# Designs tried in a protein design chat: VHH binders against Uncharacterized protein P37. Part 3

Target 1, 216 residues: Uncharacterized protein P37, of Formosa agariphila (t2kn95)
Amino acid sequence: CDLEPQEKFRFDPEVDPQFTFGSMTTWEWLQTNPNDEFGFMIEAIKQTGLQDMYNSKTETYTFFLMKDPNWTNNGPGFFSREFNLKNTADRDPKEVFEDPAVDLDIVRNYLLYLTLPIYVDQGPDHLKTLDLPYTFETLSEDVNNQIMTIARDWNYVMQINDSPDLPTGNLGKINVPVGYHNYIFSNGNSVAHIFGLNNNGKMARRYKFGEPKMDF

## First folded at step 5 (VHH)

Design c01 (from l04 with T28Y; framework vhh_lunsekimig_d3)
Fold by ESMFold2-Fast, scan of step 5:
Structure c01 (fold): chain B 216 residues (1-216), chain A 124 residues (1-124)
Amino acid sequence: as target 1 above (216 residues)
Amino acid sequence: EVQLVESGGGVVQPGGSLRLSCAASGFYFSRYALYWYRQAAGIERELIASITRGGSTNYVDSVKGRFTISRDNSENTMYLQMNSLRAEDTGLYYCAAPYKVTYGSGTYTLKDYWGQGTLVTVSS
């Protein structure tokens, strides 16, 4: 039982942690996640007909995946916040997305906004300069919500939409901390980053997507 | 994996016409500006025609008035209609979809998607 002092541990921004899953697709990984933390994300993908995109072994994508909180509630979860979904603590995700008040076209376009048609990891290949936001075009077809900015910082945090100059209606600012970047799938053709920290990240409450918001 | 596949090349006499097609798969075709490049033997690859997402077109002077670029987003296909062909039009024709992003005053190409090329030979 030897233990190296924690004070000797250092991060090198040029050598960020990578999680590799061989030929496994993003879709396969979501369904086999032992923590069962993607119930709403999985159901949203199914209901909007985007399963083949997340299940691709040959196409190149960067996915931003929305994690459920460790408990179900109508407060801090990304779906609860972004779509004004209420009383989710006692609801089956399937029941939520089958509610006539939920506009699946809005949900579909939001998932497309969270998808880039290129490979962007938390590293220097595309994010060349630390603390500099780079602008990316997403798969969104909404002319008011087509771009996303991404920067990496010296603390290994990926900063999303950290720019006051973004057009009105874009997804608000969000942090992706160490441990939630660089999940590499489909033989290296896809990478996923996870929006997992609703309360601890303190940025979840700034998430906004275009109009109109869904409400029950 | 993103795929661009050209077709329609062949042998034609001076003054003849050809239509090239570029079929795209594996990405949202309607989101990209699209380009036709040409490469003659011993000469650097040159941009000859472009079409924006909104349908605006641009041409290099040597083909202006003879070539027409168009796109069909429902079929994920881009076309190059070539009329009044000349011996100097002989070469490999490539379609391309560079993914570009803007930051500050600069524009950056993050990834280039290229087809395999299709050969056009203007006889004699």
Scores: ipSAE 0.000, ipTM 0.143, lowest interface PAE 17.5, mean pLDDT 72

Design c02 (from l04 with T28W; framework vhh_lunsekimig_d3)
Fold by ESMFold2-Fast, scan of step 5:
Structure c02 (fold): chain B 216 residues (1-216), chain A 124 residues (1-124)
Amino acid sequence: as target 1 above (216 residues)
Amino acid sequence: EVQLVESGGGVVQPGGSLRLSCAASGFWFSRYALYWYRQAAGIERELIASITRGGSTNYVDSVKGRFTISRDNSENTMYLQMNSLRAEDTGLYYCAAPYKVTYGSGTYTLKDYWGQGTLVTVSS
């Protein structure tokens, strides 16, 4: 886990915890990721026709990205678990998503559920640490699965759908930690949060309960 | 994709009527208050009508009694019925929706979504 940027952000207290990629889109970054950790995410996006959403330079989005099943059984393994995917041991994402037993409409809507049509980063203007869970409306086209709740705990970890405010019938607890860095794309129009990031390094802990919201 | 699209603008004589529509996609209409704004030449954009989630309406004095805002949550559409139109009603009409989040007892706006605008011209 490379946490050198986190140490620099702690030294510069006015800089939010972030990785900035200039004009690069989320889609471009996924395709050039040096660790090749997003094979299933990339293939799901391709198979569901959502490349333009992830590749937008002008529209505003918050994306929740899932690493390949190899990293955790509870988080990135959702592709196998949530969609009843078979033969995932071979981990060829194209073959898995081309299986006729896989309902690509369900896969598409899950990706839309993991997308907010606004910019929400791990800063106090959007998400105060230890505040009550924030309620967001996702891009989900399923009226039973529109709402996502997000809270930031004392370690700056996003807790997704772990709230009594989550409506009955809505998608339940995600059960995977989200990393504490903001991945900022498309000239600041989009931000991504990554499930299954290792949080064992230093935390910024810059935001505290009751801190004033920033205008950013 | 969150998108608001207005329609129904046009040219009408003083005393005439027009009905504007605002269709939303990627935005769950039933959960939010919605607004109509207008912008006339040389005048700042102004809020002219609002409707809450529950259907309560509010209007600026200049349009009160002449304009009616309404919503159809099942069609994800909002309307502005404009009656007894006057020359000063000429302008670009925008529908708008604030994207809000809740925390604790508070609610705050993260972004406002706007339509592209539809032109209304009242002239004899």
Scores: ipSAE 0.000, ipTM 0.192, lowest interface PAE 12.5, mean pLDDT 70

Design c03 (from l04 with T28L; framework vhh_lunsekimig_d3)
Fold by ESMFold2-Fast, scan of step 5:
Structure c03 (fold): chain B 216 residues (1-216), chain A 124 residues (1-124)
Amino acid sequence: as target 1 above (216 residues)
Amino acid sequence: EVQLVESGGGVVQPGGSLRLSCAASGFLFSRYALYWYRQAAGIERELIASITRGGSTNYVDSVKGRFTISRDNSENTMYLQMNSLRAEDTGLYYCAAPYKVTYGSGTYTLKDYWGQGTLVTVSS
């Protein structure tokens, strides 16, 4: 049931800072988050019918969660990159997802891409070495956009899709910043990782014919 | 909760046929290569048939031409059609869906999903 180590450590096993929430699900935690950072994430989950996935107590998942700026920032945010839709930060999330420019099938598959059917945390117990990335299959339903590469660096930052070898059609590079903890839910069956992208980071989008595979 | 549940086992006479089913729940079945294993009394579990995500199949020589593995991704079910059964086919039949990851040049099994087994007895 746990991710078994495939490589020897160069040093003793480590555990990144983590928060454990007992039987609370990822969905329940999103609803009670005191910083109110996930309005667009919550609405995206509702609009795409994925609430049961995030609310599971019995199935194993790794979730990558987008904070409001990851959706709304002009230029680097999801709405700008996927739909060329700007100035969404001050709008009601429901209103934005009902905008004619927003394709909910793309939103749904993006959330599925950001979900793994196994438990992977930032610690070296699951990501054993820093030398090479691990390649995982996501829950994406798009046959051209199914794989995610994850590596961790010396600061336990997860680097997602930092690979020039990703196929055309796959989502490109994103990073998980230093200092974000493992959020452990559903009696240890699920873990969530939280993005902290700013103006210098870009949410991934699919490679199109003639475009670079990695965003600069 | 990830589950694989086998069914279709039973008692059959030599030369008979059985169809085994493996129903999956709690994961995206279509993302996995799928395997049938067999365990006879006093013998280690043996891989007898496999099917990839793309539908390519492989069999051990002892069942080649007699057994057919197939999958129905819309029903989340894998099948093993067993024809011309022999006494040596008696055993517990397990379905499995290993989750694999690539690291460097290697492919590693991170987690094995196993069914509980279904008994096939071939006797007169």
Scores: ipSAE 0.006, ipTM 0.289, lowest interface PAE 9.8, mean pLDDT 77

Design c04 (from l04 with T28I; framework vhh_lunsekimig_d3)
Fold by ESMFold2-Fast, scan of step 5:
Structure c04 (fold): chain B 216 residues (1-216), chain A 124 residues (1-124)
Amino acid sequence: as target 1 above (216 residues)
Amino acid sequence: EVQLVESGGGVVQPGGSLRLSCAASGFIFSRYALYWYRQAAGIERELIASITRGGSTNYVDSVKGRFTISRDNSENTMYLQMNSLRAEDTGLYYCAAPYKVTYGSGTYTLKDYWGQGTLVTVSS
């Protein structure tokens, strides 16, 4: 019993951005390390023991994936910024996640926060009205960080946690949008969305979730 | 994908008992309110029992005091203990786990996960 808002945008898979990968899982796709840009995401998943979740062919998930940093003169990437580590741009991901300053239980719960137990793509099936945030429960085990708000805009990008409905203590707004393509895996049972994917020719942004940081 | 599988149905005499099970996979079981529905011949599927994340239970009037819903989060299983069964309890029993989101001032169901159903027949 879904409620249909007064206004919605039609999504057409022949016209609107979509990448389909048949029976390939999100984990199998990450292991190809496309453009050599997911080293930190892959290592975070390995270090936290979440490979089976990303490798499911039968369970339904929405995953939010983080790309590695591009070279910068001042530069830590997403994971470095999120966990307040200095200069990870040229470091081995294993060195970063084996740093004693990094709490792998927090990293694990952060990855669970970036996972929904339902299929949510950039179409109107769940995000019915453009520029309106919808509230979703994540797989996070932190009672203070259980929800994520998602809004789709006219350019087929997702705005995450840009909503006054977030409770105090929840992870805040991320200042870079999710890329505009749906990456569809596991025969349509899973979809992935990618942060840090810049498709408009603008300079790559350094990004992390807004305060407060996850603390469970 | 999310899967719910019911079991425990069968044929019983009036006054008998049955225990139904609903085994869940593909989601974090403890995060969902869970429901039992019943569908009799010629009648639409009706909600008969529910259990919240915190364990609070609700029942339709016709089964109060006779049916008990429970959950075991460690086993990803929900149960319906049915006692003092009546002929009108005959039907297909379905478990369900709705995914709900907040939009504006309301809470809406985006997707209902359903089991395949298990048949309960109460006859003499």
Scores: ipSAE 0.000, ipTM 0.188, lowest interface PAE 14.6, mean pLDDT 76

Design c05 (from l04 with T28R T109E; framework vhh_lunsekimig_d3)
Fold by ESMFold2-Fast, scan of step 5:
Structure c05 (fold): chain B 216 residues (1-216), chain A 124 residues (1-124)
Amino acid sequence: as target 1 above (216 residues)
Amino acid sequence: EVQLVESGGGVVQPGGSLRLSCAASGFRFSRYALYWYRQAAGIERELIASITRGGSTNYVDSVKGRFTISRDNSENTMYLQMNSLRAEDTGLYYCAAPYKVTYGSGTYELKDYWGQGTLVTVSS
């Protein structure tokens, strides 16, 4: 037996697949998907003038992407939570963002909050230990709401703001596990992770410790 | 100045029990999740048990029901109670505490602090 390891050790033997898209940007990739998956995300980016950020080939970013249900679900969805605006799923995305109830400054800062100016994938290079909440500075322009916590659980799922050590009061409102990890864009300069809510607002369940995989 | 010191390893026969201890110094023990890893000869080091700041526990399937992790924040000590030991449990057992280090203009590096390891041998 060895007290000093001779070979490199891997503490996280299981990692979700890494998907590489060459020089394609996150923005270009979003637009190759059906509107029924990212219609509201695409429109939010357009309405807030953040296309250049998602379309960058030279800057380094980690993006957390919201599928349509993350925006539109009554109760847990963004529009319900932030603006008390319900029944948005059947509306045109442009119409919803132009609704008088929607404050585009709040939308813009929320997208900035879901963006890190560094590369953080699900792998052990950035998230080396399970159940450790790491604190990251986001691109949020609200100095009181700049920090996100990310932890990997025993099932290697990224948990966002699911930590007792939240640095600011409102961070606990974004308690969503990542369902789909490691979409690598812009020649490796950016990575995107996708929130895993299904059409009913239930979390996409990865393998849980002692539980079968669910919600595929 | 974080230091972790393991103790309690030894030689036992199959079906036996051991209690490992990990004494922590140089940091606020109660602020950190804590982990037990093991390494067998020729095998990568694996995470076998964790305990959060609040006392929630997780185990790898091969030790679930046989091993119990616990912590005593007042004594700055974490324990691993090992029951029904098998030959496959033979290895070096390490306790670990992750520590965040900041560099320069907000660049972050995560340092895992490790103990020296304690040897557990299960043999007849």
Scores: ipSAE 0.000, ipTM 0.133, lowest interface PAE 15.8, mean pLDDT 73

Design c06 (from l04 with Y99W; framework vhh_lunsekimig_d3)
Fold by ESMFold2-Fast, scan of step 5:
Structure c06 (fold): chain B 216 residues (1-216), chain A 124 residues (1-124)
Amino acid sequence: as target 1 above (216 residues)
Amino acid sequence: EVQLVESGGGVVQPGGSLRLSCAASGFTFSRYALYWYRQAAGIERELIASITRGGSTNYVDSVKGRFTISRDNSENTMYLQMNSLRAEDTGLYYCAAPWKVTYGSGTYTLKDYWGQGTLVTVSS
């Protein structure tokens, strides 16, 4: 009746995508990204004075990165939601952030909200629970917006703030899931995850709650 | 330091009840989701119950309606009330919590902490 203690189960990392960039920082990668899809993210970082955070080689961060449509889409985009500012997609990013409707303190706090002061990757040793939210403290300086919940859904996509567990006034559910994961920077000191669905059926995993082989 | 300590295990007959406790120290208990895992002989640990910071709960199908997870943030303690116990519920029960390592070292990482486990034996 005495069960032998076993080491904590670790899932096979081969099925969890990971990208390593050696000594390259998140900031350097954003600026050299071959898909040129982070123009507004780069400008937001510049306008708010947060380049040193994203360019750190020694400090540890988890970054959640927004592609241009996450900023500019009318309705669900950041500028529409926060400032009721529409039709920003074809505007120069610098011009948009200098628009009188845009409050750079709100932008700065949002970027801090999308940054964790610890290393959190989606993988066997960290986000191990499917459909169950892990609660994290962000770098946000707004007392009402300090907490982020992250859950892996059964397609192994990160759901941000999909939890009734959030405090009143905290940023609610982000309807665009985090579909691109584990971009490892700064010699492993930082990791970035990117909002958006990849729609790659081969990367989606479907596990049942409580299955003995599962990463719960 | 960071510590999770399970208690409340024991030997019980089928149909009996037990209440497991997980006492936490060394981190801000109220800010984290918490989990109960179970490990039977020769089987990997499986998640059986979870509770979010706000008190929302989830259970594996085999324990739904029989087990109840709860938390007391003032006492830094999580509980698992186990009713209508069955032979297949026999195993080591572990509590788990995600936790941050201390700042100031130039390296920070998320670490899951596990208790030592408490044995539950359901036998006739």
Scores: ipSAE 0.000, ipTM 0.156, lowest interface PAE 14.1, mean pLDDT 75

Design c07 (from l04 with Y99F; framework vhh_lunsekimig_d3)
Fold by ESMFold2-Fast, scan of step 5:
Structure c07 (fold): chain B 216 residues (1-216), chain A 124 residues (1-124)
Amino acid sequence: as target 1 above (216 residues)
Amino acid sequence: EVQLVESGGGVVQPGGSLRLSCAASGFTFSRYALYWYRQAAGIERELIASITRGGSTNYVDSVKGRFTISRDNSENTMYLQMNSLRAEDTGLYYCAAPFKVTYGSGTYTLKDYWGQGTLVTVSS
C-alpha cells in the first residue's frame, strides 16, 4: 500500500480516527511496508521464533514496534544499547543477530515485553486521563519485568514507563516516546504503535482520539 | 463493492439551475467527507465543494454563493444544488469519497472512490 501525503491548497476532509488494514496482519505489514524501515525488527522476530505471534489473525495483541534507527547507532539507539548491538548501521540484520555476543533470549523477552495480550489503542478506553500512567501486564516471561505503564501526554504521544510507581527491578523509563499510533491489523484483533517522533524529530500534529482531525 | 453514481446533469440556459445527486453504496456513507469535482475539456479536475461528516461545507471561490452541497445520510445520497449557472460551469461533475488515514503528522489517501461523472452544459 503506498500512502500519498496531503496536497497543498486542498480542502482537508474529516477522517475516521481508526487506521485500519483489514485482514492484513502486523507481520504482513512489516514485510510490505513501503518505507522498508523494519529490517532489524523483522529479523529479530524471525530469529526469536515470534513470527506466529505477529502473524496472528485471531489472537488479540497490542504491539510496540521499533524502526531500524531504534536498533542502530543512527537515531536514538535505545534498543541497540539494551541488546548490546554496536556499529550496526552498515551491517546485515541477519549477521548482527547471528553474532554470538547477541543474546537472543534477551531480545526475545524484550519483544514479549513490548507486547500486551489485550487491545490498547491511543484513546480513552484504557488510557482514560491525559498525563496519568496506566498499568498493563505484558507477555514478558521474566517475572521481574512483566509490567508496563502507558500514559498519553498532552500532545497525545504515549510515554512508556514514565511512572514513579513501577515495581523495583522492573524495566524503567523508555526514553523513546511512541509517536505513531493506532495501526489496526488482523480484522481489528491487533493494534500496533511505533517508537519515535516524525521524520524531523519534532512533535507530530496529532488528533485527539474520537475527534475530527480536519474541519473548516 | 464501493459505488458512487451521479445523476441530474443536463443542458440549461445561463442563469438557470440544476440539482446533481450522488448515490452511494458499499460503504458506511455517514462516516466519510464527500466531494464534488468538476472537469472542463482540456483542464484537470478541480475540487469545487466539500461536506464533512458533521455537515460543515466548503466551496471554491468561483461557486461560493451559487452552489450548495448537502447530504442525506438516511438515503446515502449527496447533492449539489447549482444556481445562477454560467457558461464556465460547463463540464463533467464527479462525486468522490477518498479513504484517508492519519499517521504521525500527515494525512494520507489510501484509495479514492469516484463516480462515472455527469455532464452539465450551460449554453444560450
Scores: ipSAE 0.000, ipTM 0.108, lowest interface PAE 17.9, mean pLDDT 73

Design c09 (from l04 with V101F; framework vhh_lunsekimig_d3)
Fold by ESMFold2-Fast, scan of step 5:
Structure c09 (fold): chain B 216 residues (1-216), chain A 124 residues (1-124)
Amino acid sequence: as target 1 above (216 residues)
Amino acid sequence: EVQLVESGGGVVQPGGSLRLSCAASGFTFSRYALYWYRQAAGIERELIASITRGGSTNYVDSVKGRFTISRDNSENTMYLQMNSLRAEDTGLYYCAAPYKFTYGSGTYTLKDYWGQGTLVTVSS
């Protein structure tokens, strides 16, 4: 078989995967991001009262951040998947979260599910074994959906809930960005990972009994 | 130090039963999902069963209906009840659990801990 794709996916240790931001918090960075990619994430945090968590300088967290298309894409995006709410991409984020179709308790719990109370770096020091899923307890308040599995690819990509043999959480399978960048905040107390684009901004569908295991 | 110790392996005839135990120490057992892996001769280690903190279970198809994973948080022990054993179930059985450690300003590093393995032989 063709080995070219395999060679392209080998880990390159000479590329620095880390962006360090000194004392800047994840919350401060989201609001100053030069690409303006997190309008819905920022509004979700504000609407659910979780600013202090993302703005912490003293607590340790790993955050998984959703870019605007992860929220707004029709079909695979968060609003379509959870509320059957479409055509949100061009709407004001505040208007969308105040839509009667949107349940802010569900939004809040998803943000908590996307937060670990511990530091998990994308690199091999924390995820040593390739393609073996590591299990983590999230801040989710839903006792049936408190765990997240994370596996590391040979090309330094994190795969979230990508094991068919393990229970998945609320969001199902999620790919973290190719490029292996860790965004390190709060003097090293927190790290953020940004949802992958396998992906063109879409979130993977949660595996359920009777549903296909793969998203298309 | 975090430790996982498997026990309960042995030799049984096809159709027999065994109960494996995994005793854990050195971490807050009740907060983690836990796994059973199997390694047969010449084959890579395979995940066969998992149990979440809340008690939800999952199994690989080849053992579903025959094996039951459970946990006892008061005893820091996970179990695998194996019924209707077949020759292909022969192998080393490992339990695994994620753990964390703290360093300095509350920074955490995570990895999996593995037990030493317990041998199950199904033969006539």
Scores: ipSAE 0.000, ipTM 0.119, lowest interface PAE 17.9, mean pLDDT 72

Design c10 (from l04 with V101Y; framework vhh_lunsekimig_d3)
Fold by ESMFold2-Fast, scan of step 5:
Structure c10 (fold): chain B 216 residues (1-216), chain A 124 residues (1-124)
Amino acid sequence: as target 1 above (216 residues)
Amino acid sequence: EVQLVESGGGVVQPGGSLRLSCAASGFTFSRYALYWYRQAAGIERELIASITRGGSTNYVDSVKGRFTISRDNSENTMYLQMNSLRAEDTGLYYCAAPYKYTYGSGTYTLKDYWGQGTLVTVSS
């Protein structure tokens, strides 16, 4: 780290090691997570037929992973925002995705929107600390929503679609920060970033008043 | 300190059934997600079934509808009930328990605790 001592640089490869999982895939890791935080993400992937994408050892991807509260919280959560479906936190994930209010085509395309066909990690070689927002084309099949912007703020937290100059075709601001660690899978072919991580390993959502479009 | 011990493997005829057990010691079993892996000769180890702390289950398509994973937190044991066995189910079956924790800096350390494996042979 060559940054000024006063800057809050949160990632140091010597102090905060990379989370490298060898040949393990993102799909295998999701299923084995000991905190049981990804029940809705796992079911979403199964219901939309995207298991092979998350389980790839040969294709290159960057995944943005949603923890259970990102799906289930009333008001800001995905089900509440997209389908006006509330009180899902205590329901079985399969039951929720089979609810008539839930459109699996919207769920599928949202997971594709949260996937890049290239490797982008939070290191200085891919995302420079305090640099201008980067714009990427996602795997989204919705021609109106294919673009994602990624920036790191003054706390070195990755922010998605949180730029004043968002390009056309953006899903809108995602008002939940991404955790500062890289989760590296599939022999380095894939990396995952997890929404809403804090120092206690629990959801640390930071919601801004008045910015509700993509808030979950 | 941490130990996982598989049992229940053996030789069975096609269409037969086996129940595998994975007995755990040296850690708080109820706090862990648990999974079964399978390895056939000359191929990479494959995750075939998992069960979360809350009891939610996942299966690879090739065993879905035939295999059932379950856990008994009071006995620190995970099970795999295998029905309608096929020749392609032959292999070494491993149980595993990942360890993850958050400490001080917010950093995570992940360890996989593995059993020794139990052999399942489906032969006519």
Scores: ipSAE 0.000, ipTM 0.084, lowest interface PAE 21.3, mean pLDDT 74

Design c11 (from l04 with Y103W; framework vhh_lunsekimig_d3)
Fold by ESMFold2-Fast, scan of step 5:
Formats: structure tokens, C-alpha cells, sequence
Structure c11 (fold): chain B 216 residues (1-216), chain A 124 residues (1-124)
């Protein structure tokens, strides 16, 4: 070979493509999403009074967005599992969140738990692959659910709350597929990560966010 | 707003002792692993001691057996008891909560939850 390995060989880590939406807010994008896959998330935001947070152009946030119930990629549906609701896939989101079995304070604090007051994207500067889990304070007002741990595994997939540093009584491991691209909103003040996004059948990941590796 | 405030630094002779305190506000103290870092002139900031939520401790070899990290969750305060101080212990001491670490390369990325530092000078 005509490439001479240096004594300390390194290559620049490749950065995955990012989706940028200029001045569009997370809230505007949720409502204009062409796949119409966020009906429950939108209704949960409306019912809990959190629209202004998702619609901010000036505050800095990291959002974790939940896709609608879908038998294909998350069984009976993400909302059915996380909020212990039944038959959500076939119901009007408004009807579900107005059900007296649903505690809107729990829903509100879950949405706040899925929101960080800082910008954290999937990349080497924030969420580097194969690092020990990163620990973040969420916006949750529930004293038992204020901390989220995030790591990215060998497949560049987020592992949320899979850490021994997670506080006792905190929400446990969040088992759902997470999209591997950053969705950047509000002139770069906000980034979103999407739960329930099916990555199966996509092209093999060519880009590596994480540590420089000598795998070739 | 998360704040960490160090205190207890000062001037001491070799062989002396100091106790540093780190008072925390704006977050649930008992839920974090906590760290003491040291920075001497011309040297990179070094992790010297850590304590987990459960009370497990770890120390860099240069301070092991001389320094003791502890926490008081009821007072939202972390401590570093420093005994048998040496000239090379001189530096700025920072508390931190939490930090990011690198699994494969032995480096770490510091989070924004840092104190302002407290100066320890060991001189005769």
C-alpha cells in the first residue's frame, strides 16, 4: 500500500448529515410533517399547555419527539406502552388524553422529562459514540424523574437510561428506536431526536460520529 | 440555575491538612455522581477524586491514601479532606457534577456544572 501508517494513526471522524429547517420551530414542523405521524405528540403538547416551549425561536432546547402508535415499529404503540394506555392506535388522540384514566400531570412531566434545557445533538462534540453514558438534567418537575442518561452504541443508536448512574426511582430504560440524524430547528437553537423512527431497510451507515477508529 | 461553590482553600505548610467543601444549589444533589478536579500552573485539569450516588469512591494514585472524598446529601455538600499535603498538591481545586467521559481514548468532556475553583497553596 502507498499509505504509510503514522506512529499515531488517526482519521477525521465523519459526521452524519443533518436535517436543517432554518427558522422553522419544532412545533411548526410537527404540524406540517408530511407523514402525519405525530398526532398523539401534538395533542399531548396542547393538552398540557407546552406549545410555547416547542414553538420557541429564542430558547435553547433538545426535544425527544414521540411518533404515533404504530404496530409496525413499536408494537401496540409508544403511547400505549409509556402511559399504560390501551387501544390507542385506533383512537382519536384528543379522546385518549381526555380519558379520566390519563393523568395529564404525568403526561406533562413526561414531556418535560423528554426536554433538555441545552442543545445536545448526535455528534462527537455532544453525544460521542462508545463514551460512558452522559448525564443530563431534564426539565421535569417530578423530583423522582429529573435525570436522563444517554449513550450511543456501536451502531450509533441512542441508549437512554441504560446506566448505573441513573437515580433510583427514575424512569428506566427507554426501549424504542431513535432516528440517527439531528433535526435542527429555530435557527439552530433547538434540536430534535425522534423516537419510533424505523431505521430498518436504510442504507448501511457510512459515516461515524464517534471516536477515530482504525477499522479498515 | 445550577451552581457549585467551592470553599476551604488556603495556604498550608507541607504535611498539613485542609478540608475543601463544595456547596450545590439548583439541582437534586443526591442524584449525581460528584467529582474533584485539580489544575496546577501549566498542567491540564486532572480528575483526582470521585464519589457515586451510592458512596463508592475512586482516587488518582498520587492522592490515594492521603485524600478522602465524601458527600452529605442532607446539606447538599461534597467534601475533600486533604492530609499529608505536598508542594505538588498546589493548585486550583474544582468540584464538578456531572461529567462526560470517553470510553476508548481515556479523555473526557466536561459539562457546564463546574465551580469557580478554590486555591490551595502548599509552601513553607
Amino acid sequence: as target 1 above (216 residues)
Amino acid sequence: EVQLVESGGGVVQPGGSLRLSCAASGFTFSRYALYWYRQAAGIERELIASITRGGSTNYVDSVKGRFTISRDNSENTMYLQMNSLRAEDTGLYYCAAPYKVTWGSGTYTLKDYWGQGTLVTVSS
Scores: ipSAE 0.000, ipTM 0.109, lowest interface PAE 19.2, mean pLDDT 71

